# VHH binders against Interferon-induced very large GTPase 1 (GVINP1): the designs that were tried, part 7

Target 1, 242 residues: Interferon-induced very large GTPase 1 (GVINP1), of Homo sapiens (Human) (q7z2y8r1479to1720)
Amino acid sequence: DKRLFVLSILGLQSSGKSTVLNALFGLQFTVSAGKCTQGAYMQLLKVEETFTEELGFDFVLAVDTEGLRAPEHSNKSKDRDNELVTFVIGLANLTLINIFGENPSEMQDILQIVVQAFLRMKQVKIFPSCLFVHQNVGEATATDQTMDGRRRLEQKLDEMAAIAAEQEQCLDVTCFSDVIRFDVNTHVYYFAHLWDGNPPMAPPNPRYSHNVQQLKSRILMTATQESRGNIMKISDVKSRVQ

## First folded at step 1 (VHH)

Design u4 (framework vhh_7ubx_2)
Fold by ESMFold2-Fast, scan of step 1:
Structure u4 (fold): chain B 242 residues (1-242), chain A 123 residues (1-123)
Amino acid sequence: as target 1 above (242 residues)
Amino acid sequence: QVQLVESGGGLVQPGGSLRLSCAASGFTFSNYAMTWVRQAPGKGPEWIATITSGGSTMRDDSTKGRFTISRDNAKNTLYLQMTSLKPEDTALYYCAKDLGYYDSSGYYPFDYRGPGTQVTVSS
C-alpha cells in the first residue's frame, strides 16, 4: 500500500554526492538510518504526511554508490563498477550522475561506464531517466562557463557513445542522443563552489542554493509524474535487492 | 512567461497528411529540446518525437517512418509532418518544452506543454 520513489546517485567522489543529497532533502523529508548492500548505500526518506497526497508517494529510497574507482585501477575494477552502475540505474525511477570538478581523465572514466550501461539498457528496451550534476565549477563567468561546460560535456558524451557503440558493434549509434534521449541545455545542472576556503565559516553561495532548489523541483516533478503512472512498492525493492 | 500554441490539426481521411505547428514564446527557443506528444481519449500520453537544441531527432519506432519533427529557430516554431495517417493516429497532439522520454516504468514529464491541437482520422 506504501508507494516508493527510487532516486539513485552515481559518481566518482562520495563527498560531492552526499552534499547534494543532503541539500535536496533537508526540509521536506524525515531521514532514516541507512543500509549498505552490494556497494550501494540505501537510505529510506519518509515524506511528511501533509505532502504525500500532493506528491503521490510515501517514501523516497535514496541509493548512493560507494564511489566509483579511480582510473589507475585495473579492468577488474571497471567491470565491478559497470555491474554496480547497471544495477543502480535499473533500480531507479531517476538517476543523478554526479560529476565532480574538472579533471578530464576522471570525467572520461565515469562517462564511459555510464554510457556503456545506457547502451546495454537500450538494447533490452529500458529507457532510464537521468540528470547530470556537475559540481565544483568555477565562477569566472557563470553564464559563459555553463554554456562552455554544456558544449564540452555534449562532445565528450558523443565521443564516449561512439566508442561504446564500436565496442558493442552497434552501428545505429553515432552520438549520445542515440543511446538515451538527452539534451545538455535542460538535463545538466552546474554547481559553483559552495565554500570559499574554510568550511563551515564561509557563507553559502546564493547561486548554489538557487540551483539546488531548481534540481529539487525537477526531481519532485519527475517523482510526482512517476507515482501517477508506475510507482514501485516497498515489497518490490526487497525482491530486487535480494 | 512560457507559452506554446499548437495549430494545424483537423479532420483528415486515412492515408492523408497533416503538418502541425507549435509557436513558442517567453523563452529562448533555440536553447531547448522540443517534443511532440499525443493523447487519445481515455489513454495516457504517448511520446512521438523529440528534436534537441542541436537539431538531433529521436522518434518513436512505431511512427518514425511516417512522422518527421523539425524546427525553425528564426520563427520560434516547431513542426510535425505526418504522412500515411491511420485511424489509430486520432488524438490530441501536444507541443512540449524540454526533452521527454520513457523509462522502463513509464513516461518522463516535461516542464511545459501547450493546450494541444486535435487530429481526427476517419473516412
Scores: ipSAE 0.000, ipTM 0.219, lowest interface PAE 13.9, mean pLDDT 68

Design u5 (framework vhh_7ubx_2)
Fold by ESMFold2-Fast, scan of step 1:
Structure u5 (fold): chain B 242 residues (1-242), chain A 121 residues (1-121)
Amino acid sequence: as target 1 above (242 residues)
Amino acid sequence: QVQLVESGGGLVQPGGSLRLSCAASGFTFSSYAMTWVRQAPGKGPEWIATIYSGGSTMRDDSTKGRFTISRDNAKNTLYLQMTSLKPEDTALYYCTRGTYYDILTGYSDYRGPGTQVTVSS
């Protein structure tokens, strides 16, 4: 009878995913936690009563991955990552793709896996929703290079989409926008270090707080719409059958 | 049945102001987020602003300094206050039931017929 929003978080092995989750939901309590499949960990978070009416859901089911890709890449590890990514995207109302650091090779690998999963979902008529979160960006470059970073990400996503389409023999796909609805200006968030200066004594970085609020707003918009849509669909089906 | 009816559009000079209204019926207005969208000739729909049931707002950065969305739940009415209007603001403005995400993903099923805003000297 309780309303549930499923949020999946994908990324390379990193504690940064927990930082994002905590920043988004603040003072919420884990009701239960456990492993739901190989490499995925589930946490059920209770939404504060003051927000449940506005959001349209009572709980958030957060699905976190234990880590994608070992530093030393192997075919066996890649197959497991593909299976895990397809599962968590299929389960979620919204998927956050957490990219930590600026290593081009690591970014390419995770984007390839993610784009392949989205293409598979599109072929079976499942509409995935996703947002990209890029962490551990130096503060000096976070603002000035945001546009350059977004252009590079879009270019890489288009490249990965073309490669995935060729491998899946899907000739009507030439860029990432052919796979899912995506706008690099509104679906990508860059986080500088949490602290401005030398942690742990430095004050909080204002840019980090602003980006967290922007991402939080986007997640809440997605969650509000998805929960209301699901409630109406269930009620409509039940009414028509009964 | 859900019904949305916009009003308040018209011809206005550059730099002018205009207030749009959207009258809602057929559902519990106070329980839903509401959105303003515009569409210029030959272009796709462009999101302007969303207001949630609790009164929180989300606005497009390009217009948020000039446009303000608000609601009156007692009157089942949504508003858009527009200031410092530019020729580029010329479009058909319509309201929808739902959020910005609904507009982006095409899940918004309910919209009004729109009200025309023309900014010209």
Scores: ipSAE 0.000, ipTM 0.107, lowest interface PAE 17.2, mean pLDDT 65

Design u6 (framework vhh_7ubx_2)
Fold by ESMFold2-Fast, scan of step 1:
Structure u6 (fold): chain B 242 residues (1-242), chain A 122 residues (1-122)
Amino acid sequence: as target 1 above (242 residues)
Amino acid sequence: QVQLVESGGGLVQPGGSLRLSCAASGFTFSTYAMTWVRQAPGKGPEWIATISSGGSTMRDDSTKGRFTISRDNAKNTLYLQMTSLKPEDTALYYCAKVGTTYEYVWGSYDYRGPGTQVTVSS
């Protein structure tokens, strides 16, 4: 039975939200892909044999969601999204939360769903690791986005955590860091003006390349640390999915 | 329903100039980044330039001295000004709506127009 690191990506409905996973790990390592539950898709990526002992796992299971919907669409849609998010976060060793710069109002929707899910996980003593990835093709440079964006994100997360805690009668939660280990300066990555991909185009923006390298390093560090503690086997994941 | 329609292509002599236009409809043009991409016969697509909703531009180094991307939000129109054209610039030129930064990595556009042909020949 092989050792498995589970990486999930969570985001509002978008045709390209899984693209960041492929940029980090490369399509050439994909062994299999398919739907594992309604609204979730899996790609199994094989780690090169020369690196399996260094990393402590043989495969990466990348779990992508079909996309979360705005809360105002329907009660049944909201319930399904809540169940999907709870499942995906519970399955993963690390969850990437994807935020869209061109639709800032949708950021509030995803933060609401994510904070609610993390609060539920906290109540059952599960503390998942998460990183925020912000895509912004807008007017600001990456440097400008870093300062203002991080502060707004922290404020929104704290507001959502306080509201969720009040609704759930959790008197010991006043800000997002009470829900999950989080530092806005080290757990948020900004991407602006990405210019390279498949098919090949112009070289990547230097700021984008640096952010990808930092995110990749953080993911690998997290994966290595998790594998030293308790890593899942492929058979274990199949049992959890069904 | 998103629609993008390119125009302004044609036959031009080496050293000449052309201005391409892209008429957009079916979405709030001013809020999206827009891009120009070209594809020559027998070659893969080549990115030329992108302009943000606020007007900031990024251009490929090989063409940035000769090509300028711009937009007119009041007219829902994207432009590409091409100068000092070379035979190697012969291609179909497409405009595309960019949904997010990461979608661009895989050549995944929300929508791409049918293209306008540019031929540089004597």
Scores: ipSAE 0.000, ipTM 0.107, lowest interface PAE 17.8, mean pLDDT 66

Design u7 (framework vhh_7ubx_2)
Fold by ESMFold2-Fast, scan of step 1:
Structure u7 (fold): chain B 242 residues (1-242), chain A 120 residues (1-120)
Amino acid sequence: as target 1 above (242 residues)
Amino acid sequence: QVQLVESGGGLVQPGGSLRLSCAASGFTFSSYWMTWVRQAPGKGPEWIATIYSGGSTMRDDSTKGRFTISRDNAKNTLYLQMTSLKPEDTALYYCARHSYGYSYGLRDYRGPGTQVTVSS
C-alpha cells in the first residue's frame, strides 16, 4: 500500500482555488481525478520516485471544496457547508484556506465555519493543520497591508474562537491559538496579482511566482513532518470516504 | 536545551562572498531538516533554502544561483555559502529547525541571527 499526503483547499466560489492548485501542482502530475461521494473534487498526484523516500509519501491527494457558495441567510445551506468542511478538514493532513481579496465580504462567514469545525475536532482530539492564503493583494502598499491584514485576521479568529467555545461549552478556550497551533506571522501568505499591468496580457508578476514557490516548500515540509508522525495509506482514505 | 547560534555575518562589498554558519546543540542534528531565513529592515521574513536530513536541498528561485545550503552532521553545523552579493541581500540571517510529528509548525526554533550588510 502506498503512502498518501492529503491536501485540502477551502474557499468560496470565484476565490481562484483552481488557479492556486494548478500553480502549486499542475495537471501534468495528475494520475486520476473526480468527485467523491461527499461532493468534493479530488485529484491524485504522483510524487517523483527520487523524492518519495525523503518526503515519506508516494502520492498527494488534493481535495477541492468547489461547493462552497457566498453566504446566504439559510440554515440549510450553512448545514450543508458545515458537513462538507468538517469532512474535508478531518480527512486532510493540511488544509489551505483560500481567501480572495484583502477584506472580502464573505470572509467572516467562511472563518466562522472553519473555526467551528476546528473546535469540534479539538473535542475529539483531532488537531488539523492549516495555512491561510490571501489572493489579489495590492502591490503598492503590500508590506503595510500585510501587517494590518495579519492583525485583523488574528482579531477575527480570536473573536470567533471565543464565540464558538461558548456555544460548545469549552471554558478553556479564549483565542484561536487555544484551538489550533497557529501563528499569523508564519501561517498566512499574501499573493499579489498574477500580472503587474493592464491589460492582463502583461508578463507574470515575479513576486507572485516567488510566493507560490515558498508556499509549495511549506506544504512539502509540512507533508514530510506529518508522514513521520501519522502516515496515511490510500486504503485508509477509501475506507473513510465510503 | 535546544540552541541555534549563527555566525559569519559582517560588512562586505557588492560582488563579494560570505559563508554563514549555524552551530546546533541540544538535539539530534542529523535527524532534522534545517532552513536559512533572512529578514531585511522593514520587511517580513524571507525563506532562502532548506536542507533535508538526507542531504537534498530546496532553494528559493531568486537566490539559488548564488546561495548554497549545506550541512556537516559530524559537527552539528549548518552552512550558507553566499556569492555575488548585492545590496539587496542586506538582512539579518538566521537558521531554523523543523519539527517532526507536529501538524502545525515548520519551525520549533530559530537562532538569534547574524547580520549581513552589503555596501560599498
Scores: ipSAE 0.000, ipTM 0.110, lowest interface PAE 16.9, mean pLDDT 68

Design u8 (framework vhh_7ubx_2)
Fold by ESMFold2-Fast, scan of step 1:
Structure u8 (fold): chain B 242 residues (1-242), chain A 123 residues (1-123)
Amino acid sequence: as target 1 above (242 residues)
Amino acid sequence: QVQLVESGGGLVQPGGSLRLSCAASGFTFSSYEMTWVRQAPGKGPEWIATIYSGGSTMRDDSTKGRFTISRDNAKNTLYLQMTSLKPEDTALYYCAKESTVTIYSYEGYFDYRGPGTQVTVSS
């Protein structure tokens, strides 16, 4: 039984999915791939043997959502997205939430679903790690822009946490940090044009390779910390699919 | 004072091999991410590979089958093993220490870089 690190990616609604996986794990190769539910695609990647002892795991299970859609006043599609997100977050050692653009209000429903899922996980004492990735937000004054973006995201997450807590009757939750350990200054990454590629697929523009390397380093550090605590075995995966 | 010194470059025939070295001093080498970059005449810098403090690597897809990055923390030395060299590999190769800049630019990519070692692949 081999050790498994589960990485989930939420919020991708475009052809950038392969670019993200290729950029993060280009040194690994796919052992198997397929759908785990109608809305999720799984890819099993083998870690090179020279790194398995250092990282504390043998395989990475990458889980992508098919694409979360903004609700169009459809209760059925929203329920499906809620189930998919809860499933994907529940499987993961680390969840990447990909946010396109700088205005969180456009993604309010998706953020609400994500926060709701984390609140449900907290109630059963499961605390997955989370990182936010903002793409296509860069200007010459990117530092000032990201500070404003961080404040808006934090306020929106706090609002969603309060709403979710009221709906679930969890009176001990008043902000997002009550739901999961989260610091907007250290768990949010801003990338101007990281996902720019040449069709059909290509690595990110080398100009942004440092941003990719920093994100990869954070992912590996999180994975190493998780593996020292409670790394999953492949045989454990099925117990999480309820 | 941070110092990086590359060596091992030279003239090599197509299909040949070279091992580049980068000797580091002035900082705790084992704690930092290290990178190899190359620049051909008239072209911009091209990232080759990065090795993290723990030994994990990220490599450019176009060269990762022929180039291997490694480190020896006891000797404060970074290596690039190059095989099956092609004329298009002709460039100045330099090593770089981790940059604190989160928004990538070629000048802000690394805190410090060495002067480089020239690799020329020709008959």
Scores: ipSAE 0.000, ipTM 0.112, lowest interface PAE 18.2, mean pLDDT 65

Design u9 (framework vhh_7ubx_2)
Fold by ESMFold2-Fast, scan of step 1:
Structure u9 (fold): chain B 242 residues (1-242), chain A 120 residues (1-120)
Amino acid sequence: as target 1 above (242 residues)
Amino acid sequence: QVQLVESGGGLVQPGGSLRLSCAASGFTFSSYSMTWVRQAPGKGPEWIATISSGGSTMRDDSTKGRFTISRDNAKNTLYLQMTSLKPEDTALYYCAREDYGDYVGWFDPRGPGTQVTVSS
C-alpha cells in the first residue's frame, strides 16, 4: 500500500483555483485523474523515487473542487457546497483556500463553512492544515495592501471561529488559531499577476513564479512534517470516497 | 467556440474618459472571472483589472481610482470605465476569460482588442 499526501484546493466558482493547481503541478508526473462521486476532481501525481524517502510519501493526490457558488447565486446549491467542502477538507492533509483579490467578506459564507469544518475535524482529532492564496493583488502598494488584507482576513476568521465555537459549545476555542495551526503572516500568499510578457507564449511574471515556487516549497514542507506522524494509505482514501 | 469582442476605444484628450465593452459568447459568461489587459506600443501586456464570477474586483495600483471594471451577466458583457486618462494609457485593450487547465494560456480566448489613444 503506497503512502499518500492529499492536497485540496477550494474557492469561489472561477476564482482561478485551477490555474494555481496547474501552476503547482502542471509539469508533474500524473498517474491518473478523474471526478469522484462527491463532485471533486482528483489528480494523482507520482513523487519521483529519489524524493519518496525524504518526503515520506509516494504520491500526491491533488483534489480540486467544482467552483463554490457565492450566496447570491442559488440557495438550493448551498447544502451541496457545504457537503463538498466538508468532504474535501476532511480528506486533505493540507487545504488551499483560494481567494480572488483581497476582499475576504466576499468569501464570508465559504470561510464560515471552512472554519466549521476545521472545528469538526479538531473534535475528532483530525488536524489538517490550511494555506490562503490571494490572487490578482496590486503590486505598487502590495506591502501596505497585503498587511491590511491579512489583518481583515484574521479578524474575519477569528470572528467566525468564535461563533462556530459558541454554537458547538467548545470553550477552548476563541480564535481561528485555536482551531488549526494558523499564522496570518506565514500561511497567506499573495499573487499579483501571472504575466511578464505577451501571452500566450509569454513566461509567467517572475514575482508570480517566485510566489508559486515558495507556495510549492511550503506545501512540500508541510507534507514532509505531516508524514513524520501518520501517513495516509491509498486504501484509506478509497474507503473514504466510497 | 469562445469569442470575445472588445469595443469602445478611440482618441481622447488627457483627462478624458472612455467606457470599454467586451461582448462574450460561446461559454457561460456568469461562471467565469473576466480580465482587462492592455498592451502599449513596444511594451508587453499589462494586467489592468479582474472581476470574479461573484463580482469581486481587483485593479492594478497604477490605475487605482481611475479605472472601474464591471459586468452585466444578462448581456454577457464586461466593461472598463476609464477616467482621468493619461498619455501613458495609450494601448490596445483586451478582455480575457480566466481559463482552466493551462496557467500559461489564460489569455488564449481574447478578441482583436480595442485601441485607446490619449493625446492632444
Scores: ipSAE 0.000, ipTM 0.134, lowest interface PAE 15.1, mean pLDDT 67

Design z1 (framework vhh_7z1x_3)
Fold by ESMFold2-Fast, scan of step 1:
Structure z1 (fold): chain B 242 residues (1-242), chain A 123 residues (1-123)
Amino acid sequence: as target 1 above (242 residues)
Amino acid sequence: QVQLVETGGGLVQPGGSLRLSCTASGFTFSSYAMNWVRQAPGKGLEWLSGISGSGGSTSYADSVKGRFTISRDNAKNTLYLQMNSLQPDDTAVYFCAKDRGYDSSGYYYFDYWGQGTQVTVSS
């Protein structure tokens, strides 16, 4: 039975989610893929042998929530999204929350769903790990946008936590840090735009490599901590999804 | 522009055989692993088989192991799925799907799928 790390990726852009996954693990060979009953798309990826001893796992199960939003059925879509996100976060050793670009309303929607899911899990004493990834930030303004983005993200997370706590009647929760251990300085990563302009005329952005290395290091630390008793076997996950 | 086109689907009787092909264009075919995935009526996606870029490694879902064989011809940019001992529950739309490998854009990832080809197994 081989060791399995479950990585869930939530966000609005499927291509952005895939970019993050491949940046972390390099060239991967898909050995299993499909859609589960809850609607999540799952890919089982074989970790390159160079990394298996360092990481403490042999495979990554990447869980993607493609099809999360259906605008035609507002109420049905919300219920489906909440249940799917709760399932996906609950299955994962680590959840990446992928934000592509700077759209405040779309960011608020995904953060609300995510915070509600984390609050529900807190009530059953499950404390999942999460990291936020912002993609498609220009290099010239990246530092200023990073500082402002971190402040705005923290404010939105605190707002969503307060609202969710009131709805669930959790009087001990007033901000996001009451829901899950979160540090905006260490749990948020900004990926500069890959190009400094419009392809094909733009050169690659060197800041992208630095951000990938930082995120990879954080994931490796999380995975190493999880490998001490928390990492799952493939048979365990099959039991949960069947 | 990346394009994947499946062919070879059709109607076949139980116990019959069928060979699917997927023609790829717009990328260096031999640099990427390829997969076959199907969707049966009223069901979700089911992964069937994968093959490495060189063709040196293959893997199969338990439901098709021993009956289906994945292969590729990198000179022709074509992926194949040989299906033997077909059963009525093999009725599905079959898709070929591209795994991401390292490319010149560095870590830029796309999941590309063909349009699918219908396989119907009935008497």
Scores: ipSAE 0.000, ipTM 0.161, lowest interface PAE 17.7, mean pLDDT 68

Design z10 (framework vhh_7z1x_3)
Fold by ESMFold2-Fast, scan of step 1:
Structure z10 (fold): chain B 242 residues (1-242), chain A 123 residues (1-123)
Amino acid sequence: as target 1 above (242 residues)
Amino acid sequence: QVQLVETGGGLVQPGGSLRLSCTASGFTFSSYGMNWVRQAPGKGLEWLSGISGSGGSTSYADSVKGRFTISRDNAKNTLYLQMNSLQPDDTAVYFCTTDYEGSYYGSDWFDPWGQGTQVTVSS
């Protein structure tokens, strides 16, 4: 039986998610795909042979979300999104939160929902693994931009954690790092443009390659840790999801 | 050059306690997360615990949760592992590793940079 790593991906940029997955794992082939529940779509992706030894798994079950933050936001929509995100995070060995562009404010509502989901899981002693991937960052000003971006992301997460904790009456939570293991310096990965879309063909950005290597190392660590108690085999998928 | 030096190991009886230290040099210690890993005789590396650069968040492997506590002193560039309720199966060489983003790496979190510190739990 083959080893399965369950990866959940949250974010609004589907093409950006695919680019990151391909860069991380060299994924070339979807074995199966389908809608598993309200707003969640699953794809079983085969990891290329050259990467399976390094990563420690043979397949990735990628779980993507849809219908998050509909243009006409309402209380019903927010409750639906909270349930969906909680379900998706609960399925995963690791959750990637995809941020596109240089301003995380466009993801503020999603970050709030994510923080609330993690807080609920903390109450039942479940501690999911989470990484933030910030794509499409300019390289020329990268140090200033990424440091300022990390500071703003941390401020937003801490703000939302405090609000969620007050609403849930959790007296021991004052910032996001009280909710889940998180450090803006090690759990946020900034990816420069892989390709600007214009010919002629230039080699990929070397900075992007380094970011991929860093993220791969973190994913391997997570997979190795969870193989002790939570990594599924392909034969287990039917009993868990259907 | 980047350097990590583990100390504090020794021989202890079951139920005893030890505190390990890891002194870092050659990089901005407070900017990066740190981990403790161990290697028992004839076994591979096992990840035990991680801590953020600020020290604000921590995580633990199930095998050590509730018994071990990770902490850091960024002013001293030092990482600690407080080990309580030690068991014979905790006997291993203990290493610290970094999330350091330097261009040196072709290896994962589990590749130790130093010699480690030996912990032996025996009566």
Scores: ipSAE 0.000, ipTM 0.132, lowest interface PAE 18.5, mean pLDDT 66

Design z2 (framework vhh_7z1x_3)
Fold by ESMFold2-Fast, scan of step 1:
Structure z2 (fold): chain B 242 residues (1-242), chain A 123 residues (1-123)
Amino acid sequence: as target 1 above (242 residues)
Amino acid sequence: QVQLVETGGGLVQPGGSLRLSCTASGFTFSSYWMNWVRQAPGKGLEWLSGISWNSGSISYADSVKGRFTISRDNAKNTLYLQMNSLQPDDTAVYFCARDEGSGSYYTDYFDYWGQGTQVTVSS
């Protein structure tokens, strides 16, 4: 009877993931936590009563990933990362791809693996929902930098989609939007560091709160759309992850 | 090879002062936010203070505001905590910790910690 929303987070080592979850859901009661499978960790969180009606679900199953930056010299390591990413995307109602800081090389590697996973899922008629979260961007000139960043992200996603399609011999795929529903203007969120006070409980300032509200609105929209005939229950998750 | 080493702990009387140091090696110290955290006997970790890469941004826990001062010397790769008006409940092991973020930004996630230095406040 309780509604469950599955949220997967892909990205670097646990950088800002807890901060994002706390900002979205407030202080939550952890019901269960542990390893799910090869490098994925899950935590069952009870949504605060004040947010339950707004969000449309009672619990969040948060799935986090570790070890996405494996050495490039091993085909076995690459297969492991691809399997892990495909698993966590497939499990989720929504996947957040967390991009942190200024490391373009790591961003490119993660984007390539993610695009490959989405392409494989498209081949079996699975179309997951995905949002990009770019954390730790400069506040001053953020508007201009954010526009430049969105354009570069779109170009990189299109490049990775073309490469993946070529490797999979898919002649009908030329850009990322051929693989999954994606709009760089509405599916990418930029978070400047706007905290003052006591980490990790520092109060967010109004600009950070605005970005959080936009992300909440998208999550709520996604949860509402998914709930149509596909409402997930806790018992369904237990059967699926064991 | 990231290493953080705290020094300066010891026994002080209530109302006394103590200065802790944390020497960093194995990374570009001047690029990272640094933090002080403590753990009292039989209790959990308590965050005390954080400082940005250039000392332009500093924050404190309410329990130590006005009594403790965080500072850094990037030329010496050293973080400091000046502790004044010490109370018996300040007795704890004090750790320095590196925030995973860099530049003027922090993540509230600490990826490297020192071994700690013991501070005992007793009369």
Scores: ipSAE 0.000, ipTM 0.103, lowest interface PAE 19.5, mean pLDDT 66

Design z3 (framework vhh_7z1x_3)
Fold by ESMFold2-Fast, scan of step 1:
Structure z3 (fold): chain B 242 residues (1-242), chain A 122 residues (1-122)
Amino acid sequence: as target 1 above (242 residues)
Amino acid sequence: QVQLVETGGGLVQPGGSLRLSCTASGFTFDDYAMNWVRQAPGKGLEWLSGISWNSGSISYADSVKGRFTISRDNAKNTLYLQMNSLQPDDTAVYFCAKDMGYDILTGSFDYWGQGTQVTVSS
């Protein structure tokens, strides 16, 4: 049985997940891809054999919940999204929460559902690993925008955690870091625009490559540490997904 | 301002060797993955090999595995392709291509060199 590292991506709305995954891991091909019964899109990526011993896994399973962004205001859609998010976070060794653009308000509903899922998991003593990726950071200097962005994100997460805690009557939770181990200074990555203008005439932004490298280092460290204690097999994924 | 200049092409006999070089300017060379691509007469582009920013990841097309070796010297802003056991089918214009990212990406190159002609003939 082969060993798996499961990486979940929440909130990503485009096919850019393949670009992000290739940039992060240097993986050249997808072994298989498709939609599972839970509504998530899954890609199985093969790790180069020279790296499997060092990393402790043979494959990366990327799980995408892009459909989560499309819900209308029906109770049916909300129930489905909550089940999907809980499944995806519970399956993953690491969850990337992708925010597109300057303002997390577009992602507010998704962040609320994510916080509620983490809170539910805390109640059963499951503590998933999580990183936030804020893509397409705009015109101001990266330092200024990332400082303001981190402050806004932390405030939103804390507000959502407090509300969720009240709804679930969890008196020991007052902020997001009470729900999951989280440091806004080390668990949030801000990515500049991929291009220094409008493609195809724009050159790529060197800052984007630097941001990817920083995130890659963190993900690889997390993957290596997780593989030593909580390795998943392909047969385990088959039984859970089907 | 961004320039990629290939050199080292020429006429070589079957079974011979050539070393291509690509000198880069106008960008931070060691921040990006680099690729070699060729185009044979009357055919489309064929990706041959890619190398990550730090040489940590290297990949080859099946058609050149074991015969070609890609390498880079970041201090000299230069990409290399060592071509051994050349065959007439290797006759093509060889292009140096800059990747959009630091790891090898498929088909997403933003800058290309002018190309250098390699002709394998007896």
Scores: ipSAE 0.000, ipTM 0.117, lowest interface PAE 14.1, mean pLDDT 69

